# Miniprotein binders against b1l550: the designs that were tried, part 264

Target 1, 279 residues: b1l550
Amino acid sequence: MRLPEELLERARDIHSEAPSHRIKLDRVGSFGLKVPVEFKGFLLLAEADVWVSLPEGRRGVDLSRQVEAIYELSNPPKDPFSLCREAAISLLEKLNYADSSGVSIRFDAPLQDGESLKYYGVEISSIASDEIINKIRVEILGMTACPCTAELIRAYKSSEIAATHTQRSLGILEVSTKAEHPDPDKLASIIERAMSSPLRTYTKRPDEGGLVIRSLSNARLAEDVVREMIHLFLEEFGHLPEDTHILAAVRSMESVHMHDIYAERSFSLDEIRKEISSH
Key: E = the ipSAE of ESMFold2; O = the ipSAE of OpenDDE; V2 = 0.75 times the mean of E and O plus 0.25 times the DockQ between their complexes.

## First folded at step 21 (miniprotein)

Design ga12 (at its last look DockQ between E and O 0.97; V2 from the best seeds 0.86)
Fold by OpenDDE base, look of step 21:
Structure ga12 (fold): chain B 279 residues (1-279), chain A 94 residues (1-94)
Amino acid sequence: as target 1 above (279 residues)
Amino acid sequence: GEIRIVVEIEKDGRRIRFMYVIQDPEMLEKYLEEIERIIKLWGATRIRIVVEASSEEEARRLADKFRELAERLGYDEIEVTREGNRFTVEAERE
């Protein structure tokens, strides 16, 4: 049922009224939208959040305009990074009373794994005000092998390749920058390379054996993984602005314990460079 | 070589700044198109674009592209200034 349009002439514009309490809100918007995006030739359905700030003198946000803004830009489907940046700007244009806007887009990114596909998790965001800040979070699973147990077993059995416990580990890179969003595939690659070995969607027996052997021969602590991630990140993305902020983390689901091992480092490019140069 | 592009767009006294740091030349065209879309989307009355490249020639070529963009979009009073390998393109429209 659609109400007669004539009613709009008689109805108060509730959103434009002064609120009972004149308080600015930081974020008002629609969360859990589904938007199509094009990523590496795949058409994906992503989850999206859109929001703007609300000044103290305005009761409500024009939520319909927010939804229109992102869907106008998502048809035809485009890459999620440009969509995110453009939508943030569009929100400010369409909702001119807002001093800031934001867009977040989440999806599983396909990653080629031989003749099959694996994936990593992606969350991208853009916050617009007097400047645009872009944020990306990449999460991908890998495998780690424990070097401590390996050393103990080596000492016990005198074997060249010592057995050790292996587990799945979640690697995380989160980057916030005034530049464009870093390439998510490169970020995922950094995480995988920092692990003992990558995971595979499907393996033949020889491949599986090789994967395990690789892991055993490249045993790493969770701490090693994080440090390696940072090192590789600096090599690949050291050109980003100095005020770029990074979170590197790993959660290792250790197979010998009921709990996980977690390690992280938060830093700016400027900070970490100073730290490394001082050693 | 690395290309740095800083874009400032202004409308009704409100300014937004955003930046690209491009390592892959294949992405340059994509970002140029995006910048154009953003300028149009915002309805900017004033634009300031600063480009920096590894060589003066490359920076100049980029500046020329942005000059042409400004012209195509109907901006007037287009000014291009140079400082080393950095070029600034400024344009305004009514």
Scores: ipSAE 0.826, ipTM 0.937, lowest interface PAE 0.6, mean pLDDT 93
Fold by ESMFold2, look of step 21:
Structure ga12 (fold): chain B 279 residues (1-279), chain A 94 residues (1-94)
Amino acid sequence: as target 1 above (279 residues)
Amino acid sequence: GEIRIVVEIEKDGRRIRFMYVIQDPEMLEKYLEEIERIIKLWGATRIRIVVEASSEEEARRLADKFRELAERLGYDEIEVTREGNRFTVEAERE
């Protein structure tokens, strides 16, 4: 049933009224939208959230205009990064009573792995006000090998056996910057290179042997994986604005423990450069 | 070489400033198209675009592209100024 359009002329515009309690809201929006995007030749169904701030003098937000803004831009499907930045501007323009707008888009990014595929998690956002702040979070699994156990086994008097425990570890890089979103593949590559070895979708025996040898030769503490991620990030993205904020973290699902271990460092580019140069 | 683009768009006294720090030349054309779309989405009546590149030649070529963009979008008060490898394109329309 569709109600007569004439009723719009008689009904109160509830959204534009003042609320009974004049309290501003930071985020009012539509969350969990499904939006088509194109990434590296793949058509993906991403999840998106859209929102605006709501001033204390306005009772409600025009939610249908929010949804319209992102869907208009997503047809035909396009690059999720462009969609994110453009939608944030469109929201702020369409809902001009807001002092800020935001868009987040999340998807699994395909990554070539020989003749197969693997994937990593991506979440991007853009927040528009008098400037645009772009944020990207990348999560990818890799392998870590314990250097403490490796050293103990190496030191064992009668043994020439190279061994240690290995486990999957989740590497995380999160970047917030005034510049465009960093390339997620480069962030994923930084994480994988910091690990003892990357994971493969499948391997044949010679490749599996090589993967194990690599992990043993490149054994690293979770703490040192985070340090290496930071080092590699600075090599690749040190050109970003000085107030760019980064979080680097590893959650290691230790194969010999009942629990995970976690290491994390957050910093701005300005901060970390001063720290490194002081040594 | 590295290219820096700072864009300021304005409509009805409201300004938004955003930037790009481009190292991959394949991305340049995509970002130029994105900037044009953002200018249109905002309905900007004033724009200010500052470009900086590793050479004056590269920066000038980029500034010319933004001047052409402003012309295509109907801006008729377009000013281009230079300071070394940095060019500023300013334009206004109604």
Scores: ipSAE 0.833, ipTM 0.940, lowest interface PAE 0.7, mean pLDDT 91
ESMFold2 (binder alone), look of step 21: mean pLDDT 85; pTM 0.856

Design ga2 (at its last look DockQ between E and O 0.96; V2 from the best seeds 0.85)
Fold by OpenDDE base, look of step 21:
Structure ga2 (fold): chain B 279 residues (1-279), chain A 94 residues (1-94)
Amino acid sequence: as target 1 above (279 residues)
Amino acid sequence: GEIRIVVEIEKDGRRIRFMYVITDPEKLEYYLEEIERIIKLWGATRIRIVVEASSEEEARRLADKFRELAERLGYDEIEVTREGNRFTVEAERE
């Protein structure tokens, strides 16, 4: 049912009224939108959040304009990075009373795994004010093998490749930068390379055996994984601005315990470079 | 070589700055197109673009592209300044 337009002329613009309490809000928007994006030749349905700030003198945000902003840019579907950045800027243009805006887009990114596909989780965000800050979070599962147990078993039974417990581990890289979003495939690759071995969606018997052997021969603590992630990140993305902030983390779902092992380091590029140079 | 592009757009006294650090030359055109879309999207009355490259020649070529962009978009009073391998393109429209 569509109300007659004449009724709209008689209705007060509630959103533009002064609020009862003059308080600025940091984020007002629509969460859980679904938007199409094009990513590496795939058309994906992503989840999106859009928001703007609200000044103290305005009762409400024009939410319809926010939704229009993101969907106008989503047709035809484009890459989620450009969409995120452009949408954040568009929000500020369309909602000129806002001093800041933000967009977040989440989806599972396809990753080639031989003739099959695996995936990693990605969240892409852009926050716009007087400047734009881009944020990306990548999560991908890998496998870790415990070096401590391996050493114990080696001491007990002399073997070149000692058996040890293995488990799935979630690696996380979160990057906030004034530059464009880092390549998520590269971030995922860094995480996988930091693990004992990657996971595979599809394995034949020989491949599976090789994967396990690789893991055993490259046993790593959760702490080792995080340190390796940081090292590889610096090699690949050391060109980013010095004030770029990074979170590197791993959650190891330990197979011999009921609990998980977690390790993380938060740092700026400037900070970590100073730390490394001092050793 | 690494290319750094800093874009500042202004409309009605409001400024937004955003930046690219490009290491893959194949993606350069992609980001140039995005910058153009953003400028159009905002309807910016003033733009300031700073480009820095590994060589003066490369920086100059980029600056020229942005000058041409400004001209194509109808900006007037386009000024290009140089400091080493850094070029600044400033343009304004009514």
Scores: ipSAE 0.825, ipTM 0.937, lowest interface PAE 0.6, mean pLDDT 93
Fold by ESMFold2, look of step 21:
Structure ga2 (fold): chain B 279 residues (1-279), chain A 94 residues (1-94)
Amino acid sequence: as target 1 above (279 residues)
Amino acid sequence: GEIRIVVEIEKDGRRIRFMYVITDPEKLEYYLEEIERIIKLWGATRIRIVVEASSEEEARRLADKFRELAERLGYDEIEVTREGNRFTVEAERE
């Protein structure tokens, strides 16, 4: 049941009024929108947030225009990265009183895993003002094997026993840059290659054995995983602008402990290059 | 090789600058199409596109693509300037 459109001629435009308290707001928006996206040929359901800044002289945001900006661009479903960047621009255009806009999109990305698929977490954002800043966070599970316990067991039985505890570890890469969003599959690959072994959707015994052998042959401290992630990131993405900011982290769900181990490093490309070149 | 594209779009005195650092040639057309869509979404009356590539020939080809884009979008005053492997395409319309 729709109200008569003629009411628009008589009703106050509450949003365009000045507020009683003239205070600028940094983010006013619609959060938790369901948006269809197409990624690598898959139709995925993503969750999006959209916002704009609100000047001190404007009482409210035209929220329908915010939602319109992203939904118009998402029909038909399209690549989430271009959707994110384009929607940030569209928000500023449609809501010209704002001095900045933002869009974030979250989805589980499919990754080929033998004859099956596995999924990893992706969150992207674009913030537009006089420039566009793009951010991507990738989270993927892998396997780590403890080198400390492996060494103790080797010493105990000479070198006849190859054993240690293995566990799931969550690897995290977060990149904030003025350039386009990095490819999430490349970020996920960096994380997996830095770990002792990838995790599989399912395995048969030969495959499971292979994963265990790889993990034992490639035992890594959480600290080592973070360092390797950084090394591999620099090889793949060292070309990004020098002020690109990265967070590399691992949270290891240690199988023999009641608690997790965590390691992280934040850096800009300029900072890390100076650090490495000083050694 | 590596391709760097810096785009500045303007409407009613409001400017937005964004960039791409493209290392995968298969992605070039994807980003060119995105740039065109963003120019349209903003309704830009002035654009400035700086392209830089590993060779002058590559940079020139990209600059020609952006000149053609500006022509296709109805920009009337289009200037292309060169500084080594860097080309600047500037265009303006009513």
Scores: ipSAE 0.801, ipTM 0.933, lowest interface PAE 0.9, mean pLDDT 90
ESMFold2 (binder alone), look of step 21: mean pLDDT 86; pTM 0.865

Design ga3 (at its last look DockQ between E and O 0.96; V2 from the best seeds 0.85)
Fold by ESMFold2, look of step 21:
Structure ga3 (fold): chain B 279 residues (1-279), chain A 94 residues (1-94)
Amino acid sequence: as target 1 above (279 residues)
Amino acid sequence: GEIRIVVEIEKDGRRIRFMYVITDPEKLEMYLEEIERIIKLWGATRIRIVVEASSEEEARRLADKFRELAERLGYDEIEVTREGNRFTVEAERE
């Protein structure tokens, strides 16, 4: 049933009224939107959240204008990073009573894997107020090999047997900065290089043997994976603003344990430089 | 070579500042186009763009691109100033 449009002329504008309880809200938005994006030639269906702040004197948000802001920019599909930053600005323009806006976009990023394809997780956000803060989280699975067991087995036969347990580990880099979002492929590469070996979608037996040999030659503690991620991040992204904040973490699904191992370090660029230079 | 771009846009007293620190020259044109789109989305009546590059020549070429952008978007009062390898493009429209 469609109601007569003439009712719009007589109905109260509920959203623009003052609320009975004058309490500002930090995030009022539309969550779980599906938006098309174009990433490296792929057309992907991403999940997006959009929001604005709501001042104490305004009863509601024009929710249709929020959805309009991101969908009009997503047609035709475009780069999700540009979409994220542009939509945050568009939200503030369209909803000028807000003092801040936010957009987040989540998708699986494709990666070439020989003759096949694999992926890694990406979540980006842009928060606009008097400045824009851009955040990116990249998650990618890799392979880790335990150096403790490897050393024990080496000592048993004076290196006749090169063996240890291997497992999947989830590497995480999260970056919050005033600059543009870092390149997600570079973040994923940093994580993979910090691990014992990348994972493959499939391998034939000779290739599988090579992956295992690579992992054994590059065995690492979870703690050292995180340290290597930080080292490689500083090499690639040390140019970002000094107040850029990073979280580097690994969750290792240890093949010989019933539980996971987790290691994490968060820092700002200025903080970590002082720490390193003190040694 | 590192390129730094700081953009300030303003409309009706509301000011937003954002920045780029570009190390991949392949992405430069994409970010220039994005900056133009953001200026349009905001409907900015005042813009201030500070560019800094590894050489004066490169920074001047970027500043000239932003001066041309301001002209293309209808800004009349365009001012370009230099301090070493840093150029500031300021423009205003109604």
Scores: ipSAE 0.829, ipTM 0.941, lowest interface PAE 0.8, mean pLDDT 91
Fold by OpenDDE base, look of step 21:
Structure ga3 (fold): chain B 279 residues (1-279), chain A 94 residues (1-94)
Amino acid sequence: as target 1 above (279 residues)
Amino acid sequence: GEIRIVVEIEKDGRRIRFMYVITDPEKLEMYLEEIERIIKLWGATRIRIVVEASSEEEARRLADKFRELAERLGYDEIEVTREGNRFTVEAERE
């Protein structure tokens, strides 16, 4: 049922009223929207959050305008990175009382794995104020083999390829930059290359054997994985602004323990360059 | 070569700055189109675009594209300045 438009003339605009308490809010918006995006030829349904700041003198945000802003830009479906940046800017235009806006888009990104698909998790964000800051978080599973156990077994049996325990490990790269969002496929590739081996959706017998052998021959601690991720990141994305902030992390679901091993490093490009140059 | 584009748009005294650092030339056109959409979406009365490239020729070509964009969008008083491989395009409209 649609109320008569005539009622709008009689109703006070609640959102534009002065609040009982004049306090600015940092984020007011709609969370858990579903928006279509086009990513590498796939049409995906992504989850989206949209928000703006609210000045102290305004009771509420025009939430309908926020929703309109992102859906207008989502039809036809487009690249989620462009959508994120444009939507953040659009929010500030449509809601001119806001001094800041933000958009977050989450989806599973398809990744070609031979004739099949695997995936990695992506969260894309853009925050707009006087400047736009773009943030991307990529999470992908890989496999790690323990070098410590391998060394023990090698010492015991004198095998060329020492057996060791293997486990799934989650690699994480989070990048916040004033530049455009880094390429998520490249980030995922960095994580996979930093692991002992990638995971496969399906394997034929020869491929499975090769995958395990590769893992065993490239045994890495969680600490090794993080350091390798950072190294590879610097090689690929060293051109980003110096104030770009990075979180590199790994969570290893250790197969011999009931708990996980976790390692991380947070840094700016400027900071890490200085650190490396000092050695 | 690496291309850096810094865009500043202004409307009613409010400014927004955003930046691209492009290493893949195949993506350049996409970002140029995005910049145009953003300028239109914002309804900017003033734009300032700084382009830096690995060569002067490349930077000049990009600056020319932004000049043409400003002209097409109806901006007046378009000024292009050069400092080495960095070009600045400034334009205003009523």
Scores: ipSAE 0.800, ipTM 0.927, lowest interface PAE 0.6, mean pLDDT 93
ESMFold2 (binder alone), look of step 21: mean pLDDT 86; pTM 0.865

Design ga4 (at its last look DockQ between E and O 0.95; V2 from the best seeds 0.86)
Fold by OpenDDE base, look of step 21:
Structure ga4 (fold): chain B 279 residues (1-279), chain A 94 residues (1-94)
Amino acid sequence: as target 1 above (279 residues)
Amino acid sequence: GEIRIVVEIEKDGRRIRFMYVIVDPEKLEYYLEEIERIIKLWGATRIRIVVEASSEEEARRLADKFRELAERLGYDEIEVTREGNRFTVEAERE
């Protein structure tokens, strides 16, 4: 049912009224939108959040304009990075009373695994004000093998490749930068390379055996994984601005315990470079 | 070589700055197109673009591209300044 236009002329613009309490809000928007994106030749349905700030003198945000902003840019579907950056800027243009805007886009990214696909989780965000800050979070599962147990077993029963417990581990890289979003595939690759071995969607028997052997021969503590992630990140993305902030983390779902092991480091590129140079 | 592009757009006294650090030359055109779209989307009356490259020649070529962009978009009073391997393109429109 569409209301007659005549009624709209008589209705007060509630959103533009002064609020009862003159308080600025940091974020007002629509969360849980679904938007199409093009990623590596795939058309994906992503979840999106859009928001703007609200000044103290305005009662409400024009939410319809926010939704229009993101969907106008989503047709035809484009890469989520450009969409995120452009949408953040578009929000500020369309909602000129806002001093800041933000967009977040989440989806499972396809990753080639032989003739099949695996995936990693990705969240792409852009926050715009007097500047734009881009944020990306990548999460991917890998496998870790425990070096401590391996050493114990080696001491007990001499073997070139000692048995040890293995488990799935979630690696996380979150990057906030004034530059463009880092390549998520590269971030995922860093995480996988930092693990004892990657996971596979499917394995033939010889491949499965090789995967396990690789893991056993590359046993790593959760702490080792995080440190390796940081090292590899610096090699690949050392060109980013010095004020770029990174969170590197791993959650190891330990197979011999009921609890998980977690390790993380938060740092800026400037900070970590100073730390490394001092050793 | 690494290319750094800093874009500042202004409309009605409001400014937005955003930056690219490009290490893959194959991505250059992609980001140039995005910058153009953003300038159009914002309706900027003033633009300031700073480019820095590994060589003066490369920086100059980029500056020329942005000059041409400004011209194509109808900006007037386009000024290009140089400091080493850094070029600044400034343009304004009514």
Scores: ipSAE 0.837, ipTM 0.940, lowest interface PAE 0.6, mean pLDDT 93
Fold by ESMFold2, look of step 21:
Structure ga4 (fold): chain B 279 residues (1-279), chain A 94 residues (1-94)
Amino acid sequence: as target 1 above (279 residues)
Amino acid sequence: GEIRIVVEIEKDGRRIRFMYVIVDPEKLEYYLEEIERIIKLWGATRIRIVVEASSEEEARRLADKFRELAERLGYDEIEVTREGNRFTVEAERE
């Protein structure tokens, strides 16, 4: 049912009124929007959140204009990174009473895995005010092998039979920068290369044996996975602005434990360089 | 080599500054097209674009692309200035 548009002339504009309590709000938005995106030739269904700040003198946000800002740009489907940055600008233009806007977009990114695909998690955001700050979070599962158990077993046996427990581990890289979003495939690659072995969608028996041998040959503590992620990140993205902030983390679902192991480090590029150069 | 682009757009006294640090030359055209779309989305009446590259030739070529962009979008009073491998393109429209 559609009501007559003529009613707009007679109805109060509730949103533009002053509120009873004059309190600024930091984020007022529409969350969980479904948005089609085109990522590296794939058409994906993404989930988006959009928001703006609300000054103390304004009662409400024009929610239809807020949603309009991203949907107008998402048809036809386009690259989610460009969509994110452009929508943040469009929000601020359409809702000019706000001093900031934000957009986040979440999707599962496909990665080639032999003759098949596997997927990793991506969340991006752009916050616009007098500048734009871009953030990306990548999460991908890999395999880790425990070096402590491997060393104990080596010390026990006279013949060189390598054995240890292996498990799935979730690697996380999160980057906040004034420059454009880093390529998520490069971030995913950094995480996988820091692990003992990548995970596969499926394997044939000889390939499965190879993965296990590879993981045993690259046994790593969760702490050292995080350190390797940082090392590889600096090689690939050391050119980003000095105040770029990174979080590197691993959550390991230890196969022989009732609980998970977690390691993380957050830093800015200028901070980590000072730390490394002090040794 | 590395290309740095800093863009400032302005409408009605409100300014937004954003940047790119491009290390993949195949991405250059993608970001140039995005910058043009952002200028139009904001409805900018003033723009200031600073480009830096590893060579003067590359920086000049980029500055020329932005001068042409400003002309195509109907800006007048377009000025291009140089400081080494750094070029600044400034333009205004009504």
Scores: ipSAE 0.815, ipTM 0.936, lowest interface PAE 0.8, mean pLDDT 90
ESMFold2 (binder alone), look of step 21: mean pLDDT 85; pTM 0.859

Design ga5 (at its last look DockQ between E and O 0.97; V2 from the best seeds 0.86)
Fold by OpenDDE base, look of step 21:
Structure ga5 (fold): chain B 279 residues (1-279), chain A 94 residues (1-94)
Amino acid sequence: as target 1 above (279 residues)
Amino acid sequence: GEIKIVVEIEKDGRRIRFMYVITDPEKLEKYLEEIERIIKLWGATRIRIVVEASSEEEARRLADKFRELAERLGYDEIEVTREGNRFTVEAERE
C-alpha cells in the first residue's frame, strides 16, 4: 500500500526540524545492506554499511538517500573498492549537510587454490570529509608449527624433521591510508607466506604430506609470524604514504591448549622505518 | 615506475582531497576513469590534480590526459604547471 503523495504537503518534514537537543552525531546510517559487487570475475553479495554525520541543527538524516546512493552505484555491479570510494563521495554530495561520510563493505573473497577455491575475509571502508581515508582489513587462515616443541622432540629423538604440534592460525592485516586500498590478494599472500604453511581446500595424499612437511620445516612462533608479516608488508607496500597505519596480528588456535595465542603490532610506516633503521 | 596522483575537488567552498599511488600500470586506466566519475559525481566547479612520476615524460603524458579531461568536462580555465617530475593541472568552471 502506497500513501497518497499529497500527504507530503501536509506532513511536517521531521528530519529537517531542529532537534530537542542540539548535539552533533558522528555516524547515522543504514547497516547490514546487501549489495552486489564484482570481484575478480565473481559476482558476490556483500554486506554494506553506509553513514553520514548529522549536524546539531538537524533532527534526522535522509536515510532513503543514503540507500539510494550506494545502490545507484551498485548497478551494474562493480569493483568493491571503487564502489566504496565513490559511494562515500556520493553520500556527501547527496547529503550536503553532512561534514563526513563513510562506507564499509564486507565479503568473503575467493582465492584460487589449484582446481578449487579457498577464501579470505575482507572488509573495505572509505571515510570522506575534507579528505578520503581508505581502510582495508584482510583475515586469512593458515597453519603454524611450534618450533619449541620441535626443538624438544629433536633433542629427544635426533630426527632431521622433528614432530611438533600444528594448529590453525588467523592472520590479520589492517591498513588505513590516504592512498587507494591496497591489493587484498597481496595482503592475503603476505599473511600466508608469513605462516608455516597455507591451508588447502583440497589435497591429494602427496600434496597433504608435502604441506605438513613444509609446515614442520618452517616452524614459527606467533611472534615470528607477525614480524614476518610486517617485513613482507614493507617490501610490498613500502611505497604507501608515510602516515599509513597498519595493524598486523595473528591468533593461533593452539592445539595443545584450550586458549589461543595472540600477537600484534600497530604502527605507521614512518614509525616502523625509523625503528628498523635504528638497528 | 611509481605514479602518484593527488586530486582535489571543490564545490561551493567545500573541498575533498583523495590520492592514488600506482605501481601497477594496468590499474592506471581504471583509476583515471574513476577520477572522472568522481569529478562528475561531485559536480566540482574547481579541480586541482597533481601528478608525479618517475620521469618527466610520463608525468607530462598524465598531465595532458587530465587537461584533456578538464576540457572534455567543460572547464574553461585550465592551467598546467611543472616542477620537476611533478605536474599540476588546475581547472575552473562556473
Scores: ipSAE 0.830, ipTM 0.938, lowest interface PAE 0.5, mean pLDDT 93
Fold by ESMFold2, look of step 22:
Structure ga5 (fold): chain B 279 residues (1-279), chain A 94 residues (1-94)
Amino acid sequence: as target 1 above (279 residues)
Amino acid sequence: GEIKIVVEIEKDGRRIRFMYVITDPEKLEKYLEEIERIIKLWGATRIRIVVEASSEEEARRLADKFRELAERLGYDEIEVTREGNRFTVEAERE
């Protein structure tokens, strides 16, 4: 049922009124939207949030325009990174009373894994004002092998046993920059290479043995996984603007403990370069 | 080599500045198409695009692409200036 359009002439525009309490709001939006995206030939169902700032003199936001801004750009499905950056601009254009807009998009990214697929987590955002700030967070699981236990076992009667405990570890890279979003596959690759070994969807026995041997040969503390992630990140993305901000972290689900181990470092590119050059 | 593109778009006195730092030449065409879409989405009446590359020839070729883009989109006043390996394309329309 559709109401007569003539009512628009008589009805108050509640959203454009001043509120009783004139307090600006930082984020007012539509959260949890389902948005189709196209990534590396895959059609994925992503989750998106869209918002704008709301000035102290405006009572409400035009929510239908927010939803319109992203859905007009998402059908047909397109690259989620372009969608994120373009939607942030479209929001600010359509809702011109706002001094900033934001878009976030979350999806599981497929990776080829032999004859199968595995997935890693991606969340991207773009915040537009007089400039655009782009952020990406990548999370991927890998395997770590404890070097402390490995050394203890090695020292035990000059053991012929190459052994230590291994566990899944979640690696995290989060990048905030004025440049376009970094390639998520490159971020995922950095995380996996910093680990003792990647994880597989499945393996056959010869491949499984090789994976375990690789992890034992590349035993690493969680702290050193983070350090290696930073080293590899600088090699791949040192070209980004100097005020680019990075968080590198690992959460290790230690197989011999009842609790996780966590290590992280946040830094800007100019900060870390000065730190490294002093050594 | 590395390509830096800084875009400034303006409509009704409101300006937005954004940038790309491109190291993969395979992605260049995709970003050029995105920049064109963003110019249209904003409804920009004035644009300023600064290009830097490792060589003058590469930067000039990219600046020519942006000049052609401005012409295609109906911009009337198009100015291209150079400072070393840095080119600036400025354009206006009604």
Scores: ipSAE 0.833, ipTM 0.941, lowest interface PAE 0.8, mean pLDDT 91
ESMFold2, look of step 21: ipSAE 0.825; ipTM 0.939
ESMFold2 (binder alone), look of step 21: mean pLDDT 85; pTM 0.855
ESMFold2 (binder alone), look of step 22: mean pLDDT 85; pTM 0.855
OpenDDE base, look of step 22: ipSAE 0.823; ipTM 0.936

